# Designs tried in a protein design chat: VHH binders against Putative pumilio homolog 16 (APUM16). Part 9

Target 1, 332 residues: Putative pumilio homolog 16 (APUM16), of Arabidopsis thaliana (Mouse-ear cress) (q9fie9)
Amino acid sequence: MANNNSFSMSTMFNTIQEILNEEPLTVPSPPSRGGYSLFHIRKAEMDIQRIFNFMTGSEDLKDDISVLDTGTLMWMASLMTSDCDYFMVITTNKNGSKTLQKLMGMSDDMDVFFFEAIMRLFIHVMTDKYASYVTIQGMRVFQQDKRELMYDQILRYACFLAGDQYGCIALNEIITDLDDPYYRDQLLDIVANNALLLSNDAYGNFVVQHVLKLRDSRCTRNIADKLCGYCVELSFKKYGSYIVERLLEAGDVPMATVVLDLLACKTEMLIRLARSEYGNFVVCKALELTNEILTADLFYGLVNRLMPYRHLLHRSPRSKIATILDSMSVPN

## First folded at step 22 (VHH)

Design t13 (from m23 with S57E)
Fold by OpenDDE, look of step 22:
Structure t13 (fold): chain B 332 residues (1-332), chain A 124 residues (1-124)
Amino acid sequence: as target 1 above (332 residues)
Amino acid sequence: QVQLQESGGGLVQPGGSLRLSCAASGFTFDDYWMHWVRQAPGEGREWVSSINWYDDETYYADSVKGRFTIARDNVKNTLYLLMDSLKSDDTAVYYCAARYYPDDYEKFRHYDYWGQGTQVTVSS
């Protein structure tokens, strides 16, 4: 029976208020190592722990943030950001991250502390599972000048972030939230220019997929251009196949790019792809999307290459490709 | 080895309630979006519900909205589906599924992991 001593936020708030009501918190000049009495150090340590507990406590207790005065909040923000390790401990905590996000945007003065901390630890924060959301929130609520500086960092490390397990998620969120065309386009260009690398990466592929979902015609075309000649190879891979399918669906130019790759490869490779775990979906989609009057040449090109091997395709369970080919063999 | 094991299925009368569980192992559960997908006899798969890993935001198909509740326990690596006001049309095999990156829920081939499913039958 683990006595979850739910330290009620009210008690913490009262304690914080009691602490604040005592001596005017002279922003201690960075203590020269010598003069902090053991008492001050203990008090500071206690405060740090209290703040940590508050920040990382249950969401139910967070409704009490609204009860804290601006001075207290500012003090808390200052303390939390005074040490990089301490800041990281809070921001990497699931609840801590959420609480920080709630505090962000409450005051421009307070946001300065958060901004500076994020900037000092930019890569660390952006590649962390929970801390990255603090940055995302900053990009939403900070003043424009701060956001621009953050964007510059994002652009600088965009490829790195895209290849990171949590960075890719954060990057996608940021891309989605971007309201500035200048920065958005730059990010999209970076993704597009590195599309081949990212598409083959365990996490980068999600960024490419996400960008394709945005249906930016320029970006999509650029991606198609960069992936030209590599679509067949990508289609054998799970996430690669998703990317190639997205290109097929993106419009005439990207579709043509993919289909031309399919037509240019060796017949053996095409058949192998058509029978593969992921590639069969790509080939099927290519057939489905080219079965139009304007793309008839592409369609028949694929059909003609696949038709001699239809018997092999029938051996694949639930082969839609075989069904399509059979429909073409019936002499109207 | 990655495993998703559904349980809690069974026979229930119309208007009844059922609670499904999915025990997850072999992967980092709290890094994944979790989903329920169902398949009625002779029909295709249908997305039912999803829950994210970050803030436990939940999503529901219109057919089950207001009746079903999805929840997760990251400590126990378990996904839940509380089904209330069950209808005959809810009869299906219910599958637990996991996805690392959120995408179109109807793109079932994009899911990373699947359970074996549990049968839910709603009959008078």
Scores: ipSAE 0.821, ipTM 0.915, lowest interface PAE 0.7, mean pLDDT 89
Fold by OpenDDE, fold request of step 23:
Structure t13 (fold): chain B 332 residues (1-332), chain A 124 residues (1-124)
Amino acid sequence: as target 1 above (332 residues)
Amino acid sequence: QVQLQESGGGLVQPGGSLRLSCAASGFTFDDYWMHWVRQAPGEGREWVSSINWYDDETYYADSVKGRFTIARDNVKNTLYLLMDSLKSDDTAVYYCAARYYPDDYEKFRHYDYWGQGTQVTVSS
């Protein structure tokens, strides 16, 4: 009785909502804003604005960072991370993110501030267009213990991130940067295990494509296994067809998986696919690759199924499939 | 509606320079990698150059490296290609293309949006 724990996307969303609704651990309230004189508030405000301007200013400021003393940098780091909203304002800014990335790794002590801020706002940061690169940078320059903690969060939210517009990009970068096979493999496994879901997702498909591009044999095989029986359906879709093409190109086993799906489907479906906007490329590639590798059984299987409908395929503009079939009909 | 409109093509002598522009509309320009692809008469498409949206890192085909410069203006939603030291072999229709996710440059089917192209002719 294999408990198919179909982690429905709904459960993930609910869990994420629950996590988002989980009140941030009450970090002890900074000591009560006692009577900070108007002067202190103004100074603090000025400092905040100054830092913001510095961080979000033009790239020419690169030279300015190098001249700042360690104490000043520490102070800046502390101030930038003292407030989550302030941190987010800086990190979500294109220049701010870049500047922050430059500051990261300069000092372990400073990195503590950045790490803590990232961890507090992990999902927000990772799903932001520019802020996500701060996390990526952290994964590059932070101490091992911090990176491990960040990785745990990435693993925890991997599927969610994969389905996010910017999270998917960040995730792909992280996967690419990971040198540790242990962590990398875990992410690959998550992607592979959720390949069907991700392949059908507007952004998740990019993660699947990316992972396939890495040409990890184990991962690719796992993805092929998970997509077995679904390749035809995926091939009707724009990005799905890209994934299926990647599988065809990945090696004998993934190729065979795809081709077998093509051979197993109803004839009407196959012909429809061959004539479809995206599926025609998949079918064409399948024919080309099976012919090239001399997998005669698979190739001729496809040819035999398609040949009776060659006339329909010729009606499709610039059908390479028809051309391939025509080449086979010439009696030696 | 998504639109990429190339301009700046024309006739130029060998060794000359051209500046191509591509005006983008109908999509979030700064979310996309931007590309130039060219097609010479009777030949297939050739990737020329790419620029990312994050840090404006640029990439070039070996055939144009050192001669061409790709740039983007996110405020104007415009892509540029500065072409210097033009050669006869650079004669082609130049297309502006956009892609959300970076992929193999030669997978032309994977580009999300295409312009109509602008003709560049390098001839004495």
Scores: ipSAE 0.880, ipTM 0.946, lowest interface PAE 0.6, mean pLDDT 90
Fold by ESMFold2, fold request of step 23:
Structure t13 (fold): chain B 332 residues (1-332), chain A 124 residues (1-124)
Amino acid sequence: as target 1 above (332 residues)
Amino acid sequence: QVQLQESGGGLVQPGGSLRLSCAASGFTFDDYWMHWVRQAPGEGREWVSSINWYDDETYYADSVKGRFTIARDNVKNTLYLLMDSLKSDDTAVYYCAARYYPDDYEKFRHYDYWGQGTQVTVSS
């Protein structure tokens, strides 16, 4: 259970903060017995301090990126990726992340440094608020061979990333950008196959919502299949209700799957759902979408279960359900 | 507890300017998309503007583009709406809102937090 913190973000930040607090007034002379190694260590720390200040500085200072020669840019890429601490301190800074994204794609040789740093630190980068956008940028601008290796890592860690506060956001950006059907379909399948667990997760639900927004028919069918039998319990939850609503809106087959789940539960449970904070919207949407000639059996199935309790539905919470039922009880 | 508190509304002449503020507390402000939504009397809600947290990109409804500016201060946990060239059509209650997951701007049920609103009236 004890978490190994040999590479802790807090430890890394403390180390970098100590370097930044040292003043770069002089390069100390090597001690006669210590050799040049002490001299090099201090100079490298001063060089990385200058790079850190440049990378994390204001937008105005960064207008000069295009003025820097290729040799200087290559030197910067090499040094800031030479140490995991250097890379993470830069990329976890909002401005550092933005600046690095501007450097990416400028040179295939320079991109090798960025790619290798991202891959060494993949989980740390993908679960960070700002560093994850460096990976997203790499997926946009790196050569195809690098992008394919990154897709493999995305697939491997997809469920872990989906459950992370920032990983879910980064994963959704990758899903949006992913054009390659081979990797896209595999990623969508992983999300769909884990849809119940993800839909009940504090952050994974956002990934399920996101893939449903893509309106990929196969993925939507797979999610509907995996959530079949669970739509009522999901609809009591804020984000579960959003997922169920998206299924209702996604087409006739997912809609029928949801409505049949609603009809399969006990009437007391359906009424409790219809009166609940989030479930009332699901029941209302189900009534609205099934109120058609071809789905009349589903519609009247719901109406017949709800109508005896019309007065309770007026009381709390007030919703369109009671209004819809009132229109059915009045001939014209 | 989560609070979004708008201020800066009031009566303004047509062509005038106004700055709205929204003070946020009880949640991690800089993890959320922030929004302004308005509602004229007797009408539905209308999305006005949004700003993300990761690169501060801004988005505007066509009706306000070029006249309104959204901004956020992640140190002070405050959202702003700078309104210039105000018209009578801009008269509404202006709500500050937040959401974690970006969705269609007009899906108001999917917004996580709402302020109580501040009245903006463009007199004549």
Scores: ipSAE 0.670, ipTM 0.853, lowest interface PAE 1.7, mean pLDDT 85
Fold by ESMFold2, fold request of step 23:
Structure t13 (fold): chain B 332 residues (1-332), chain A 124 residues (1-124)
Amino acid sequence: as target 1 above (332 residues)
Amino acid sequence: QVQLQESGGGLVQPGGSLRLSCAASGFTFDDYWMHWVRQAPGEGREWVSSINWYDDETYYADSVKGRFTIARDNVKNTLYLLMDSLKSDDTAVYYCAARYYPDDYEKFRHYDYWGQGTQVTVSS
């Protein structure tokens, strides 16, 4: 059977670049519904369609994006950032976001277009699944003065972003990358000062958890202080229990703060917590971590409160607490 | 309600290949990290592989690197595990799992959703 020869990726790439090198007509003139004004509007729409198709195409078709000439790249940057809709349609596309990230950092002059578009649309970009990664890339590759202005915006909107479905993920990436102590410490302080609210939030809890994973002693202590008196309440909740477990694991002082908070509630409440869907894991972790010579007072504080009710703890599928308590009554 | 349904398990000779599938429903599949976790009889769970939702970057346990390939299809809401060069040590129940926010892969309590598992047996 007769078949056409396959085309190479090099031939396809050259064809795409030839299409992209066509220049549109630009006419800065008064608005009108005339023939030449409508022609320039339609030409610009055709040019943005070409750019959109290039930006959102498969990543394997764009393997050597750096081969495009600087004039073409500058023209693309100018046009795709010339309208908020153009920028958002490209950056909210998975491939469009990835392609734009490859263009960022190639030229400081081109980056001005990207920076200004991001700042104009900051909340829209930071709360989008894919566009937020464009902002993250900007913080990695832009000039320092631009990055500082972006950090100022992050600080301003930190709590709002932390409560957003996609904003919390983007915020955590920024927290991981942030190396300037002036901005990092302020951001960590904002998270810690709002730790109770965020720990109870469906998305904000991930930010509190992420910050605790940094093992920053000051921030961890601040979070523990803000959550002191609330650890029992949090431990009844799915995400709250994860945060309390992280505090238990974060060091001697946060651990002691949590355990003392557990011991401060009435025994009836502690037993309810130990039998609960999420709280049983917190109580078990507290027992495991305090079962050491230097923390024996905390350990036996918990054991003495739980031991009289051991049979209630044994009857659940979460009998790990009961197993620990059983080992206290067996001679070695 | 949320459902992860694995399929494609079975009996395979050493050196053979197998493809597992996991059909997802009841949640926004493409907002989640997707995972394969396995459990041999009488042993604890072992993380096998993960794939993120952002750029589809893949992650593998050392025991399966180069032999297993994870992939996702966000249109069909389906997770795949392509297993090549299978060894007797790969014999296990393979679970599909989902997690909204990534954490230590071995913190199995923090996974949001689990499938019921599919048996893979590699024997002579």
Scores: ipSAE 0.655, ipTM 0.844, lowest interface PAE 1.6, mean pLDDT 85

Design t13 (from m23 with S57E)
Fold by OpenDDE, last read:
Structure t13 (fold): chain B 332 residues (1-332), chain A 124 residues (1-124)
Amino acid sequence: as target 1 above (332 residues)
Amino acid sequence: QVQLQESGGGLVQPGGSLRLSCAASGFTFDDYWMHWVRQAPGEGREWVSSINWYDDETYYADSVKGRFTIARDNVKNTLYLLMDSLKSDDTAVYYCAARYYPDDYEKFRHYDYWGQGTQVTVSS
C-alpha cells in the first residue's frame, strides 16, 4: 500500500511557510553598538549610501570596478552582505544585480560573502526578478563546493521555484547552464516527475516547455509518461497545448502517447478539442505528424474518429483539420 | 485591455531610414520580451528582432542584422525599431509582439500579444 503522498502544492506552501516561520538563526548580536562614536556611525552610514549608489548607478560600472583595489572590493563585499536587508536592496535593483554579478568571480574570498548571503536569502533571491540572476551567476563562477551547496537548495525547492513568476525563469536558466550531468539529470527528473502539476501551473508550464525544448530523450519520455491520459485536457489550455505540441514533435514515443490519448477519449471530447481555440492546433499537428507510413494506423484512427463530424469542423473558419479530412474522402 | 500600437511606418526610398514605435498598455511591459515581426505581401510572417527585459539584450534575424536596431523604454512602455539601409525586400507590415516566456521565434502562435501592424514600403 504505497502511500503516494501526493505532496499537494498546498503542502509545499505550508512547508515553505513553516520554513519561513522558523526563527532566524540567532545571528550573534552584532557586537554592542556601544563605543562607536556618532562619527563612526555617520561614516558608516555614508559608506553604505555610497556603496548603494555605486552599485545601483547607471554608469558603465565596468570601468569603475576595475579601478578599485582588492581591499576595497573586499570591504564592499563584506559590507553589502553584512545585512540581509541591505543585500536585498542592492540585489533586487536592476543595476545593483548586474553590478553584483560583475563582482562575483573576481575573488574567491569575495565570493564567500556573496555565497553566504545568497544562501541565507535563497528563496527570496531566487524568486526576485533581478536578484535571481545573482544566483545564476554564482552557479557559473563560484567554486565547485559552493555550487554544489547551491544545487542542493535548487533541487530542494525546484518545484516551488518552477511555480514562481521569476523563479521559473531562473530555474530554466540554471538548467540551461548546467554542464554537470549529475545535477542536470536530477533537475530534469524533478521536472518530469512533476510534469502534470507544472504543466497546469501558470508558471510551471514554462519550465516543462523549456525542458522539452532541450530534447533530452529520457526526460521527454518521462514527461510523456506522466502526462499520459492528460494530454486532451492540457490541450484545451493555452500553454498546455504548447506542451502537448512539443510532445508530438519530440519523437515517435511521445507522439504516440499524445495520439493514443486523443484516440482514447470520448468522441464528444475529441470533437470539442478539434474545434477549440487551442486544441485545434494539437489535433491538426497530430494528423500532420502521423500521416506517415509507419504511423498510418494512428493517422487513420484519428481520421476515422473525426470524419463523421467533418461537417462540424468545416464550420470553424480555416479549419486545417477539415481540409485534411477532405483530402482523405476523395475516392482514389 | 492589452494594447500594442505600432506607428512610424510609411514610404521610404531604398537606403533610407525609418523608426518604428510600439506603444504598449494593459500589461506589465518590463516583464515581457518584446518582438518585431513582419509580413510581406503574399508571404508568411518573419521574425525580425527581439529584446529581453532583463538586460535589454537584442536579437536579430540575419536578414536585418547590422541594419536594424531594436530598443525599449520601460518608463514609456514603448518598443522601438530603428531601420537603416532599407531595402525593397523590407517592404512589409511590421507587427509589435510581446511574449512572457522566451520561445522559438518562429512559433508565432506562442506570442502573447500582437499589435495591428504598421506598413513599411520601400520603393524607389
Scores: ipSAE 0.876, ipTM 0.944, lowest interface PAE 0.6, mean pLDDT 90
Fold by OpenDDE, last read:
Structure t13 (fold): chain B 332 residues (1-332), chain A 124 residues (1-124)
Amino acid sequence: as target 1 above (332 residues)
Amino acid sequence: QVQLQESGGGLVQPGGSLRLSCAASGFTFDDYWMHWVRQAPGEGREWVSSINWYDDETYYADSVKGRFTIARDNVKNTLYLLMDSLKSDDTAVYYCAARYYPDDYEKFRHYDYWGQGTQVTVSS
């Protein structure tokens, strides 16, 4: 009796919340503000504001980056990353994020500052609308050793990120950009292994859809396997139906998996699905594809199950299913 | 309630220009990709143009590339389509649409929100 500890997304979310509530590793408090003369504090404050304005200013200011010497840029990078809150204020700003992305990759020395800041605030950055693109840029331009460390974090929090409003988008971008098969395959495996959970999630479903769009045969097959027996249920849902349609389109094996689920379910359920807001598209696509690929057994299986209820299917104003069935009833 | 309201359509001569607008409400406009889709009489839907929310990158169908310009104003929650050098083949109902997740443009079912459309007629 293998205790399939179905790691529920809720448990993962709770664990991550616990991790997020864990006191940030006491990065040694910057040396106590005590010894800086009022003048130094004012100057520092002025500099902070200037940098903020520069970073978050209009695109027209972008030409100014090219005029800045390496020393100044290094200083700016150091200052921007010296405080986590300050870094977040800049990175969460639409223009600030873009400006940071431009600075990244200019110097390995500068990239160290950005890398460290991202790593300290990894979840916060990755779940932010604009800050997540800073991480994406880092994954493109940072040295390999830094990217590997970032990959490790991405892998660790992959399911969490997939279920996040902006994290899912960032994750999809990262998956797309990945050139290392080792890390890519691991991420794909994580998505596939959690396909059922993610497919039923408000944002996770986008990750599943994205991965299916990549047409990785191994991953697609794994997803099909994990969703076997659940395709009918998923098809009643808006985004679930998109996933199931992607499976139908992915090849013979995933298609067969979906169709077999349709054939195995109760007749009442199949008819409900065929008449449902989203499921009707799934059933229609299944009929179309099985007819095209000459999988006669699957096609006629569906037709035979649906045909007795053709009259119900005609009552649905946009039912292509009824049309397909009618075409089959014409005796040669 | 989510609403997309198109305006700016009308009758124009070949070679003329039109500016379409789409006013959005009831959802977070700047979180969505915005799209224009058109449908000519007796034809299926055709994707026209898209714009993302991150850097306002724009995408165009080959049929309109170089002639149409899509833009968005996130402050006004408004999508625009500037149509220049209009042709008779551009005659269609133009729909504004929104999508959270970028997907295949031709998968029209996957768009989250749709407007009612505005008629554009290009005739001599």
Scores: ipSAE 0.879, ipTM 0.946, lowest interface PAE 0.6, mean pLDDT 90
Fold by OpenDDE, last read:
Structure t13 (fold): chain B 332 residues (1-332), chain A 124 residues (1-124)
Amino acid sequence: as target 1 above (332 residues)
Amino acid sequence: QVQLQESGGGLVQPGGSLRLSCAASGFTFDDYWMHWVRQAPGEGREWVSSINWYDDETYYADSVKGRFTIARDNVKNTLYLLMDSLKSDDTAVYYCAARYYPDDYEKFRHYDYWGQGTQVTVSS
């Protein structure tokens, strides 16, 4: 009774909705805007616009940051982070994000403002095309205590981020930058444990590909284990085939896992795969990589299964598989 | 429909210059890494250059480094390749390609979109 715990994408979506519906921590209401005279409001508005223009202006303005005194920078940081919407407007801007990244790490006091803003808007920032790089920069320049808190959030939302169009990119960058084995291993474990789901996801597959590219033996093995029995199905898909190819290339154990799946599947399925748009590359690579003395059994296993259908494989344009099979039929 | 259309190829003398353009449509251009790949007659594909979407960082093959310049215009959805100091060995069909996720440049199967290519011939 194989408890097919089909972690339904619906459960992830529901969990995400639950997380999104979690009432933002009541940030204490900004102190009641007492009677700040219309003049103060106008001045503040003017300052807001000036800061926005400064932050989102051309790269040439970047040199101007170095001319600003620490007090001014602190004030700017405070103002930029005082309102979530304002912060998002700046960080989601291509230039604004870059400018903000330059400000980050200049002082610990300023970093507190940025850190708090990022944490408050963590998912929004991490799933934005440009704002996510602000978080990435924070992971590089913030103090250890802040980075740890951010790591905790990343771990918490890792699967969600992996499935997001821009979050997956940000996550991959963070994975690459991780130098702490503790957090790195946890993140890799999350990816590996969810490898099947992520491999079938439009964006999550990029995270799996990225992790495989890192060539972490433990992680790769874990991924192979999780994908065991699913390699054939994955190979019919564009990005799935890339993942399976990465596994074939990763070493003996992952390779064997893939090849065994190919050998275990129905003959019709194997032939279909060998003739498919993406699967033909997987089968070809499997043949090529197993065509070594140490993997002769796997190689001949594949050859023997494919050989009776060689005529079908020849009908496929540029079938390298057929060529390999033909080379084996030549009687010494 | 996704389309990449190369232009600007032609016949040029050694030491000459060409400017290739690639007009992109049917996808979000500024979300993709853009690439130039070339194929000489009878040879395999060769990666030439890449540019990212985030900060427009550029990458070049050693064979073209210092001579070629890749650029992009996100407003016009156009990729460019400025080719200076052209050599006979630069003779090839030049393809514009796009990729969402950065991967090994030589994994040509992993590129998401391809143009039809434009012929560049360097001959005295």
Scores: ipSAE 0.879, ipTM 0.946, lowest interface PAE 0.6, mean pLDDT 90
Fold by ESMFold2, last read:
Structure t13 (fold): chain B 332 residues (1-332), chain A 124 residues (1-124)
Amino acid sequence: as target 1 above (332 residues)
Amino acid sequence: QVQLQESGGGLVQPGGSLRLSCAASGFTFDDYWMHWVRQAPGEGREWVSSINWYDDETYYADSVKGRFTIARDNVKNTLYLLMDSLKSDDTAVYYCAARYYPDDYEKFRHYDYWGQGTQVTVSS
């Protein structure tokens, strides 16, 4: 009977079902100050600790989710969304975000808990690196009435999100997924109406670039109109130059708008742009795209302004502008 | 300041394997998409593979799919490319690159940071 056994559980790993269904954990011994305990854990806090461990655990938990019964899943959804801190701790964890996304869409009743938590914490969720993907998943799998309320919040906070380091990424994912033209057109209009502010923002520029990549002709025209008069200033900047190049490539009307903007500045400024780190690419693209029969006026407008300075353009860090100018024959 | 330093290139026989590494410093590695891009002699750049920061999902050019494996170690700030079943067509300088916001993989001007490159030569 006296085996001298050591209590050692070398492979003790409980299944998720066992962990969640266990009776209350043992109460720790009280401190030796007067024989009472200053420390106790509510049963709900012990249960939430188990849920934290489950949700933030390894990637292979995904298979284990499918074996849990509906009642257990509903209980988990209720408890993890019952407190703002619980929800945020889970969703801001990389694995927690991924696991929660797997639970979303499984049941409309369960989704009510996730939806209410997202809406209560909307800005905190949308500006987080990982939690924002929970909202993106909700936009994909929730019922239409929930998605409509979420779109209203997206529209309300669009410019704020666009200026956030993680919010801009999340906003762009939602723009990519938008099928409903009522919400899509409104969101695109907000971006276009604020295009100058966003194009000059450290993160908002990514939203303008993303919207232009969609190739929506109405939105692209609206952006071109709002940026008209500012294309030279933008083209001196890294991300501004990308936006202007996309406008040049977007069609004849946006291209003409940009080129006329370039031609409207003083020759001194155009030469500074053509020699600049980012602006040289814009000027080169403008020359390449206007070198067509129907745009010859624009092309020669640029060439005539640049040609007298071609030796300076040759000294610029390896740009194609000088090469293009050299290919021009001298008229008789 | 920002540095991407590739290593692990070399000479290998067709059908062989190589492992490339890229050590990153000077930026928040785990906020960036990481990429491998190659350039064969006398040719333009070709996108090879990418890995995101969110769930480490991987993307491959059709020319290397099933043969190459991209991976990242966010603790060591290191990007890897495991290259199996190498062919003569894989001979190139391989560049490590980083980008904060994803775009068309072939828009190389839009990549934020580039390494110096490491030579891979597959010689029959």
Scores: ipSAE 0.611, ipTM 0.827, lowest interface PAE 1.9, mean pLDDT 84

